# Designs tried in a protein design chat: VHH binders against Formin-like protein 12 (FH12). Part 34

Target 1, 299 residues: Formin-like protein 12 (FH12), of Arabidopsis thaliana (Mouse-ear cress) (q9c7s1)
Amino acid sequence: MASNCEKMLSKIKIPLPDMLNAVLDLDSSAVIIDQIKNLIKICWSKEEMDRLRNSAGGDKEVLGKCEEIFGELMMVPRIEPKLRVFAFKVEYPSRVSDLKMWMHTIIAATKEITGSVKLFRIMQTSLTMQVLRGSNVECGLDSLVKLCDNVYLMHDFCKLLDFGNDLVHLEAASRIELETITNKMQELFDIEEEVNDEFLASENDGANFVGYRNVVHDFLCTIDGDKQLLNILYAEVGGLVNSYIAEYPSGVRFKEATNILTRFVETFYKSREEIERQAEAEKEILEKRKMNIKQNGNL
Below, E stands for the ipSAE of ESMFold2; O stands for the ipSAE of OpenDDE; V2 stands for 0.75 times the mean of E and O plus 0.25 times the DockQ between their complexes.

## First folded at step 13 (VHH; framework vhh_7qbe_3)

Design g2 (from d3 with T27F D29F G53S S54T T55I; at its last look DockQ between E and O 0.01; V2 from the best seeds 0.00; counts 0 for: pae E 24.2 > 2, unsure alone 61.2 < 65, grease 24.8 > 24.2, SAP .755 > .668, off the site)
Fold by ESMFold2, look of step 13:
Structure g2 (fold): chain B 299 residues (1-299), chain A 123 residues (1-123)
Amino acid sequence: as target 1 above (299 residues)
Amino acid sequence: QLQLVESGGGLVQAGGSLRLSCTASGFTFYMGWFRQGPGKEREFVASISSSGSTIYYADSVKGRFTISRDNAKNTLYLQMNSLKSEDTAVYYCARDLSPEQFKQLWESGYDYWGKGTRVTVSS
């Protein structure tokens, strides 16, 4: 069978010095990231290197190539942590950007939901309508579920109220899992600890790593600022979500409530479009009848 | 302000089991358990998402403790099995505090702690 070392060697296209230089000034690519991940796997496969040393036959040339690469790696103090730090630095801007985008989307959607006078009036009217019809409902949200399930009641409701398009961010927010945000925040902070630990440990690594160490130092300063911002956004998300959900019966989750509202908005506009199409079709039929009457009256 | 009320602490023999409960007055992104042993700093134990689909455990309790929640009752549970003397601590229910935020001692607007419930594991 082909050794895992042979598979990893085929994936390494850039020498280690060029990879270390990329930490300083080079814009990173998916190819470089994949090669970093492959080097990390090689660092964990030193047991395979020992197995190759004890084998015979055609593996001698493969062993020589592997030993050359590992010899370069062994000149680097704590190479495996350093490669993980480099991989993290490459991925970091994307991770922060995604977190900011997700949290801003939830913030915008929640502010729209809690600040919409039209949605408040819709929920109040829907609740009153259900109570007057003898339905048992716990809240405005529960009444919207029942309203969506009754096509004719929904059509009557659409004729009574103007809703508009107040909830621009609702659909985008409905696709976001809050747990994903928390998990990604945790991953970011776990990796930041690794970066800080390596920076501290690298104090004694020698003059060849002063450039690397300077880049890591600047990166840690950036991380400190971003952590403050991300924690502020996370706190705002939670406060707005708690306020939004607190107006409903206990046990209602953000995603459940948001999905109910999304379904309501979609059903409302679908029903309104159907009502408008019916009215236009009836108008066109009436106009054709008037033209037929005019032709008969001219005979 | 969100209210958190813990219960279920007590004295238990090593190898025994105990179940902690925490009732919350509102919605949370995550709920979790933290603990403070004698002379130690407060540490993370376990957390669970609002949906129950994402669960984290500290390595020291993984496989022995089970976190769960009942959203109809707005109640968080911690089932503690195979208890050790090292598990002796005051256990705190908390909301919306990631393990990293706690570990770095950062506090957010969601760092609300209950009063705690004492668990003592005897040999």
Scores: ipSAE 0.000, ipTM 0.086, lowest interface PAE 24.2, mean pLDDT 73
Fold by OpenDDE, look of step 13:
Structure g2 (fold): chain B 299 residues (1-299), chain A 123 residues (1-123)
Amino acid sequence: as target 1 above (299 residues)
Amino acid sequence: QLQLVESGGGLVQAGGSLRLSCTASGFTFYMGWFRQGPGKEREFVASISSSGSTIYYADSVKGRFTISRDNAKNTLYLQMNSLKSEDTAVYYCARDLSPEQFKQLWESGYDYWGKGTRVTVSS
């Protein structure tokens, strides 16, 4: 804790009163979030302060400054929750943005996968080819896995089929965990609860905190609006993902499915590139031979 | 056990409309329509995902044809409006198939389509 105070002191760019005013105004323009985090850490009980006094290694100046900071903080009712609300406000836009981005990515990817004519044809052709060759394949995804594992099959496959880039969001989606979305949404909702609690508690803070209450109220309204939107998106994600999973016989999770597809796409492209390179090399060799023959008069 | 039964074909005048149906045995992920005209190769017409969220049309039918499906009935539909002589073809329903079904169909002549329904558009 002493170290936190020291760190805070070293990073203070604005006077503490101004910082506190910014907090009460929920104005993040003038305050660095790290400073707020440090203040939150400093918000400990009197007992902790006593511990700090005993542990501060004898630097009286630092201790004095810490005590001053602590004293200033204690003048604000429920300073810790208020600091937390401020911190949440600062991080809130990015959190919401991330959630939206993730869910939109999943939605887009799922729609691409489920609606891809080329993917459908590829899977059907793959299944057919493998069955004809005596391979044991249960479903389309399994077929793709088998293709990825067999270079010869993949090469043969690549010679027969064209595969476009209609799965634009697949790779990005493969990197997103649905659980992460769920957890992050829950965290956001928990934050809302905390903000609400502080809002309610602040009713008794006095006339000087009316402004604070107003800005917190506005923040809550923003959260509520976003929550509704996020819930709609989440419902859509869930519906699409569940539908997708239900369409495949194997209890394959969405992430696993997207990983398989991603791997297939990568392998397919690599295989095609190799085939094209080989073909080009052969062509060059033939052309060189023809040129040499012409030069030597053997035609 | 693959069962695809197309229906709704017939003779129609140019500019007319027809609605094709395909009943599939069991749920399918991808469903779509293909057609084969006289002396032509089989060509893609339309496809629809299981959720119906994504639909693809061939350029030749875009704006005139509408694909839809009823998952509860395992039925695929193709509403064809503003029909042209060029639309004359046997229309086939397509679905995703199991490897076993593919094998059986391959041995029987490599046809994983239904029997098709004939659409004739007269000038």
Scores: ipSAE 0.000, ipTM 0.156, lowest interface PAE 18.2, mean pLDDT 78
ESMFold2 (binder alone), look of step 13: mean pLDDT 77; pTM 0.794

Design g3 (from d3 with G53S S54T T55I F102W; at its last fold request DockQ between E and O 0.82; V2 from the best seeds 0.00; counts 0 for: unsure alone 62.7 < 65)
Fold by ESMFold2, look of step 13:
Structure g3 (fold): chain B 299 residues (1-299), chain A 123 residues (1-123)
Amino acid sequence: as target 1 above (299 residues)
Amino acid sequence: QLQLVESGGGLVQAGGSLRLSCTASGTTDYMGWFRQGPGKEREFVASISSSGSTIYYADSVKGRFTISRDNAKNTLYLQMNSLKSEDTAVYYCARDLSPEQWKQLWESGYDYWGKGTRVTVSS
């Protein structure tokens, strides 16, 4: 126990009153957040402090530091919830930014996929050709999987079209799982509920905490506005994904369909680069033969 | 040359027969038939190689439909026997195209699929 207390104490590098004032002002400096996370780990009950006193083995230096920290923490009503609110406020902008980025990426990629005439034409061609030759391929997307396995067909398709910038967001979208977005939105809303609970409970903390309550109220208003935006984006993601998957009757899910397309695009450009390399090598060989004929013809 | 013309569709009683034809210009390797039923996606029916030596059928039509080809007339046929209500569809002719022919089709704005020929099987 005394060894664990020493490790925890070494992680508290700035004066505790300064950290507590930052928490009550909701000051989101990057330097302070690491220290606040350490304080959250140290928020012990009175019973836990009593156990520490009994098990410290009489080390008065370690125990005295622990009691000093505990005493300062207990002067603040519901300090543990207030520390969690502070930690959430520090992390909140990046959580919202990530959700916006993920949803915008899926929206952009899905619009690119469903709007690409070039991709549609390649899938139509691939499906028709393979089925005429006896394949039991069921849809254009499935035909792309089989096309990647056939070097001769792939080489023919590389000559037909170039996607250009049709599918710019495809690879990034392939790394995103829709369930992750849903879970991260739920986590954010659960944390908002905790912030709101502390706002309501802090009504009884007295005049010294009116400033704190005002800052938390402003934060809650910000969260509410962002929730409205995030819910709009989430609904748009759902509609676009459903439309995208419905066009492919194989019933594959978003991640599977997007990974198939990503693999196809990678294989397509790999094959195209190899064809271009071979053409340049053949051109150089022909030019060298022309030079040899020209030099021999000058006899 | 990209001209494919389907014909021979009509209304027929269940258990009856119908013969579809498709005329093409020039020599083509694989040719075949697809169909699209009410509220369904276009599906493969049958295909045949230029030599006639290789033939494929969808499981749903095996033993009832016969695909054949007359290369002297550049004509593809589908003999449809023992017709069922589920055979009701628009039937489309298809063939292999070269990469140059695919590009020409896309640049012209023409659809690969023609208008098809409608087959309705009544109970």
Scores: ipSAE 0.479, ipTM 0.833, lowest interface PAE 1.5, mean pLDDT 81
Fold by OpenDDE, fold request of step 21:
Structure g3 (fold): chain B 299 residues (1-299), chain A 123 residues (1-123)
Amino acid sequence: as target 1 above (299 residues)
Amino acid sequence: QLQLVESGGGLVQAGGSLRLSCTASGTTDYMGWFRQGPGKEREFVASISSSGSTIYYADSVKGRFTISRDNAKNTLYLQMNSLKSEDTAVYYCARDLSPEQWKQLWESGYDYWGKGTRVTVSS
């Protein structure tokens, strides 16, 4: 496997000084993130440089170039943290966007679930019928699980109940793990701390880094603003989810609940489709019979 | 026309007994009792088939409660013995209605549950 240095050299589209300037300006438009990641790796590998030096089969020219790059990087105070700050800046919008999206999805889904009168009626009816007949169901969700396994009963519900797309965000929510949200938020906050540390440390980097400090400061301000918003959203998610789950004595987890509901909705729609297909088939048969009778002169 | 009227609730000391009654204008194959305690969800208590040959009890009431039915009077009963504080709840009568019957109730704007009868067991 080519060394990180070799990989970097092979992908160099921009001169290193220009790359470094982009990093110091936190200009994400000027540099490819993969190049920055490679530079970060190079910064870690005094060992890699030694490996390259000891590699009898390595291109001396390549080694020389790598050493030059390394030397240039080392001229910048705390180059590795700065590169990491830059990398984070590049990924930051996507990370924040994802978190917001996930949390909004959960919020929307939870509100839809708790606000669905139709779902509530189905669960209550199903639960009551099953329990009276000796079923060991503990709650409405359990009853839905059993209902999914009873095709005839499901069809009866489908024929009688107008259950539409009331749970628009349910499927998307079922794919989101709350723990993932928590972990990703924590990661974001941890990285923020690193950025702040670099900012503080950069105070002594010299007059040439005043511009860098200004852009990092602005970035930190952005992060702080977003953090406040994310915390508000997170609190809302927690409140809604906890309230919803608390309503079920079985202690079902949110993920499990959403999975059950998703399965139910899918099964319900499939059942409806089947009913419609059967109705159409019957209609066709009847029409064919009528035509045959007419042709035979019996009508 | 599908009215349920529960009665027989009241205040009783722990270890005491009560008998609940439910009068239903329409009987179904299975009828039963549910209860809802303070801050708790409604839970199953007991059910009985039309013939009385099949009976189910919640584990929490097994051996203490007895469900019975008089079809001629359209009445369901729940004899509650050895009452505990945990039995404090509003007790509701339930019927095994068909989905069509449930739909009819919904369309009529009626709650499928009666008003219930309150049982309070004091320590």
Scores: ipSAE 0.603, ipTM 0.875, lowest interface PAE 0.8, mean pLDDT 87
ESMFold2 (binder alone), look of step 13: mean pLDDT 77; pTM 0.795
OpenDDE, look of step 13: ipSAE 0.590; ipTM 0.882
ESMFold2, fold request of step 21: ipSAE 0.412, 0.437, 0.420; ipTM 0.822, 0.825, 0.822
ESMFold2 (binder alone), fold request of step 21: mean pLDDT 77, 80, 78; pTM 0.790, 0.813, 0.806
OpenDDE, fold request of step 21: ipSAE 0.589, 0.560; ipTM 0.867, 0.856

Design g4 (at its last look DockQ between E and O 0.63; V2 from the best seeds 0.00; counts 0 for: pae O 2.8 > 2, unsure alone 63.6 < 65)
Fold by OpenDDE, look of step 13:
Structure g4 (fold): chain B 299 residues (1-299), chain A 122 residues (1-122)
Amino acid sequence: as target 1 above (299 residues)
Amino acid sequence: QLQLVESGGGLVQAGGSLRLSCTASGTTDYMGWFRQGPGKEREFVASISSSGGSTYYADSVKGRFTISRDNAKNTLYLQMNSLKSEDTAVYYCARDLSPEQFKQLWEGYDYWGKGTRVTVSS
């Protein structure tokens, strides 16, 4: 508690009354989110504050300042929920943006994967070739795993095929956890409920809080709009992922599948680079030989 | 173009035998047989190395089927003994792909032949 207060004091950019006004206006332009977080912590530690008040060993100056802060905070009805609403509003755009980005990435990647005729042909060809050679691969994805370990086959594929450019979002998608999306969405919705609760509770806060209620209401409307969009995207993600799994029934989870594909694409490109390097090296050797012949005359 | 022509299919009673042949154009690569039964996905049956020294069989056909090849004739064989109703399928011949053949496949060439139908009656 003391540490929080001290930290708060050290980072104060504006007077507390102005900060509180900003909170009530849901205006984040002049307030540092860390300060708000510290204030929230102070609110949660009321008992600790009381303990500090009764403690003989603390810095009295710091304590006095903390008491002042606490006193000012307590004058605002349900200050903690209001601070939380403010904090949420500050973070809200980034949270929504991230969710949208993640889901769009997955959607794009899944469509690329399922729509890639080249990928399908590679998997089928790889599977057939490996099976003919006595491999125990069971499906296309498995064949890709094994193909990554077979330099010879990979080089053959690299020489003959133009592949990899159509899976633009694969790598990014492979880094996204579906569970994270689910959890983050749930968190968003949970916090929405908190905002709503505060809105409802604020009905009795008095005439001075009408403005506050208006801005909170507007914020809720924004959330509701975004929620609809997010739900649509979420549903689409779910549908596409499920369809993907159905199309490639290897018992491999989506994350694992994307990892396998990512590894394959990476290995494919590396192999291609190696082939190109070898070709360049050969060219250089030939050029050197030509130069030597020119210098030494007709051999 | 890669050409694979399967033959030898027909109707046979359970417990009977049948010999399939596949005439392939070109080189001595790994060759093999696949089959697709009614309502089933295409599945591997057997394969043989270029020299014929190495063979591989699906578990479902081990001990009953024998794959062989005559490189001089560019012909692949599948001797099927102790046939079961479960062996009813269209059988397809396959070969390992040369770079050119692989390219053809990549360009949309149908790698698989027409197949030969094997029907085992109970």
Scores: ipSAE 0.040, ipTM 0.561, lowest interface PAE 2.8, mean pLDDT 83
Fold by ESMFold2, look of step 13:
Structure g4 (fold): chain B 299 residues (1-299), chain A 122 residues (1-122)
Amino acid sequence: as target 1 above (299 residues)
Amino acid sequence: QLQLVESGGGLVQAGGSLRLSCTASGTTDYMGWFRQGPGKEREFVASISSSGGSTYYADSVKGRFTISRDNAKNTLYLQMNSLKSEDTAVYYCARDLSPEQFKQLWEGYDYWGKGTRVTVSS
């Protein structure tokens, strides 16, 4: 009987023996991640794997293609854990790259924010001007919120001023939540534990798995090295972020402070673009008037 | 031009009085005074509008200090009475900036001058 298993197996575009050999050698260059994930879905539980092992095998060809392919899966000890290790190895470089990118973005942005003389001066000047008018603002960050709400003052500042390249990572950093980084690092460390468990369990799989074990061992060494580097980077993020938010009233979080700065910079450049657009529109109108005078003049 | 010159500071005994002045170039809406005591952050003291109709004071100086201005002389004043040791600080004049004056700050001019030192002794 045609079953859910055969439907799911149709999503596997590489012949199963070639894919299984790639898994055993941990050769990610020959197999795409989506096909590995589909195969993992087929190996969904011990109950289903036991059902396949106990299926009537006297007429394997009559039982359909599905049972034949799952029969090949049964040739490999602990195939489901091994497939998970393969999937981890394939996804691992992108996971580490993403974490590094997120943390480097936050590091760059916080260094730019604390190092921008232009930002410092407008925050301090805005604070001073608002306090002179009787406002009860505590810090430059609060004063930027009020400055954003003053369309006329913002319009005047944006036509005369330019941040240049002071804050190039600010917008990207505003989209990153620190909790997400912590959670993704924990996911990566949980993966290491599972890979190590399979490495240990495979000791008794036999001579055919010596190559597999060597590659998994090397993979674990890579993970250990990256863990040290990621933890150092995470500590740098924490130190820079804590120094950055320490200059503001208690209760201000990284995301709140960074969003205020991002809104200010966005409002600044939107106002400047609007002024430039209006100037070009007026220039076009004057050129059309000049063309009409030329065509209809008394010459 | 972004230019403010403070004067009138000096040594005075507690309970005494001093009058600070600040000469500004050009006209501005609000002007005021800030101060920075030893090891402390700069803090607001008092401010006044161009018309003189709106005045604001820090709680620590209310009733003791009086801010005023003479627009004909482009001069801001701070009359400080009943001085206390906690009033010891460098006093700075401050002003609203036009967009043109703010551009000077952006280009590297300092907003704050050297100020005028007030020392209150027992």
Scores: ipSAE 0.452, ipTM 0.835, lowest interface PAE 2.0, mean pLDDT 79
ESMFold2 (binder alone), look of step 13: mean pLDDT 79; pTM 0.809

Design g5 (at its last look DockQ between E and O 0.72; V2 from the best seeds 0.00; counts 0 for: pae O 6.3 > 2, unsure alone 60.3 < 65)
Fold by ESMFold2, look of step 13:
Structure g5 (fold): chain B 299 residues (1-299), chain A 121 residues (1-121)
Amino acid sequence: as target 1 above (299 residues)
Amino acid sequence: QLQLVESGGGLVQAGGSLRLSCTASGTTDYMGWFRQGPGKEREFVASISSSGGSTYYADSVKGRFTISRDNAKNTLYLQMNSLKSEDTAVYYCARDLSPEQFKQLWSGDYWGKGTRVTVSS
């Protein structure tokens, strides 16, 4: 216990009163944030402090520093919850931004996939061609899987077709797991409950904490507004994904369909690059042969 | 523009037979038949290779329909026996794609008018 306390004490480099004032003002200076995270690890109860005092062979200098820190922390009611609210407030903007970005990416990609006339025509062509040749494919999406595995058909397809810029968001959407969005939204709302609990508990902290309560109240109002917006986006994602999957045989999942399309687009453009490289190499060989013929003809 | 000329459709009683014909220019390795019933999507019926050695059938028509071709006349045939009300559809012929035919499919001009088969109970 005393060895763990000494290790944690060495991490506190800013005067404790300055850190506590920053927490109450919700000041998110980068230097203060690191020190606050160290303080969260050192939030001791009265019982924990009593155990430190009763430790066998306790070092009076280490114990004196522990008691000084404990005394400063105990001046603030529910300091540990207040420190956690501070840490959450620092992380909050990036967490909301990530959720919005992920959901907008899925929305954009799904609209592009279902709205692309070129992709629809490509899938119809691939399906018709393969079914006539006796392939057991059920839909255009299945035909793309088989097309990716047939180098000769893919090369012929690449010579005839082009998507343009129809599927700009597809690759980004393929990296997003829908379950991750759900889990991250739940985490955000669970932490909101902790913030709300501290706001309610702080009602009895006294007039000196009215400023703190106002800042936390404003933060809760911000969270509530974002929560409404995030829920609207999540519902839109669900509706668009369901409509997208409904165009394929039952049992096809969003991630499966999106990965098939992404693999197809990647394979398509890799094949085009290879065709272009081979054509350039053949041109260079022909030009060298023409130069060799000219030199031999002069001799 | 490519013109696919299907013929031989008509009204027939259940259990009866019909023979469809399709004349098309520029045959490739595979030709075949598709159909579209009321309120349904176009579906594959049968196909045959240029040599006649490979034939494929949808499960719903196996044993009842026979596909054949006459390369000298550039004509594709579909003999339909033991017809059912579920076979009621417009029947379309199709062929393996060249770049020109691919452009027609892309533009929506690939499919002709078809030939209507109505099977009465």
Scores: ipSAE 0.253, ipTM 0.731, lowest interface PAE 3.5, mean pLDDT 79
Fold by OpenDDE, look of step 13:
Structure g5 (fold): chain B 299 residues (1-299), chain A 121 residues (1-121)
Amino acid sequence: as target 1 above (299 residues)
Amino acid sequence: QLQLVESGGGLVQAGGSLRLSCTASGTTDYMGWFRQGPGKEREFVASISSSGGSTYYADSVKGRFTISRDNAKNTLYLQMNSLKSEDTAVYYCARDLSPEQFKQLWSGDYWGKGTRVTVSS
């Protein structure tokens, strides 16, 4: 604990009163989030605070400073919740942005997948050809898996098909876990409740906290607005994912499906590049041979 | 151009038998049958190698259907026994495709007209 306090003190670039003012103003521009987190930790351990107070073995100067910090913190009603609200506000924009990005990516990818006529035809053609040759492939996705493992067949596809860049968001979507989205959303909502609780409790903090209350209120309004949007996006994600699974009932989970598709796309493009390289190499060889024949008369 | 002509379809009672034929232009390595039932997607039924020595069947038709071929006649056959209502579909013949034919298949330019099999209960 002493070490934490020392660490905190070492990182303090602004006076504590200024920091507290920033917290009460929910102004993140002047405060480092790590400092706030450290303060939160200090607040959580009353026992540790007491221990710090009673620790005879520490640097008296450090101890004095810690006591001062503690004293100042204790002057603020419900300082810990307020610090948490502040911390949340600092992280809030990035969290919301990430959620929006993830959901939009999934939405876009799913629409691309389900709307891709080329992909559908590739899957059907692959399935037909493989099954005709005695493969035990059961569905289009399974066919793509097998196709990825068959270099010759893939090359044939690459020669004949213009798959293009129809699945722009697929790779990004394959890296996103739906569960993560759900969990992160829930976390935001849970924290919102905490903010709301603090807002309600702050009613009794006195006239000096009217400004704080107003700022918190505004923040709550922002959260509410964003929550509504996030819920709409989440609903859309759910609907699209479910629709996708229904369309491709191979028992493959969405994540697995996106992985399969991603692998396919990668393999497809890689194969195309290889074919092109080979063609160029052959051309070069032929040209060299022609040149040698011209130069030497007889090879 | 790949030409496949299916024949032999018709109305048959459940438990009955029917024999389908497909005449193909040219030699093929693999040939097979697909079917599309009402409101269903096209599904694999059976396939046979060029020599006739290798056959593959969908689980739903195993033991009931027999695929065979006569290379001299360039004809593919599907003997369907113990027919069920679930076997009602348009049956399509398929063959191993050249790169050009593969392109046609992918583009949606080629499928046979198929032959309709209706199994009544």
Scores: ipSAE 0.018, ipTM 0.372, lowest interface PAE 6.3, mean pLDDT 80
ESMFold2 (binder alone), look of step 13: mean pLDDT 76; pTM 0.779

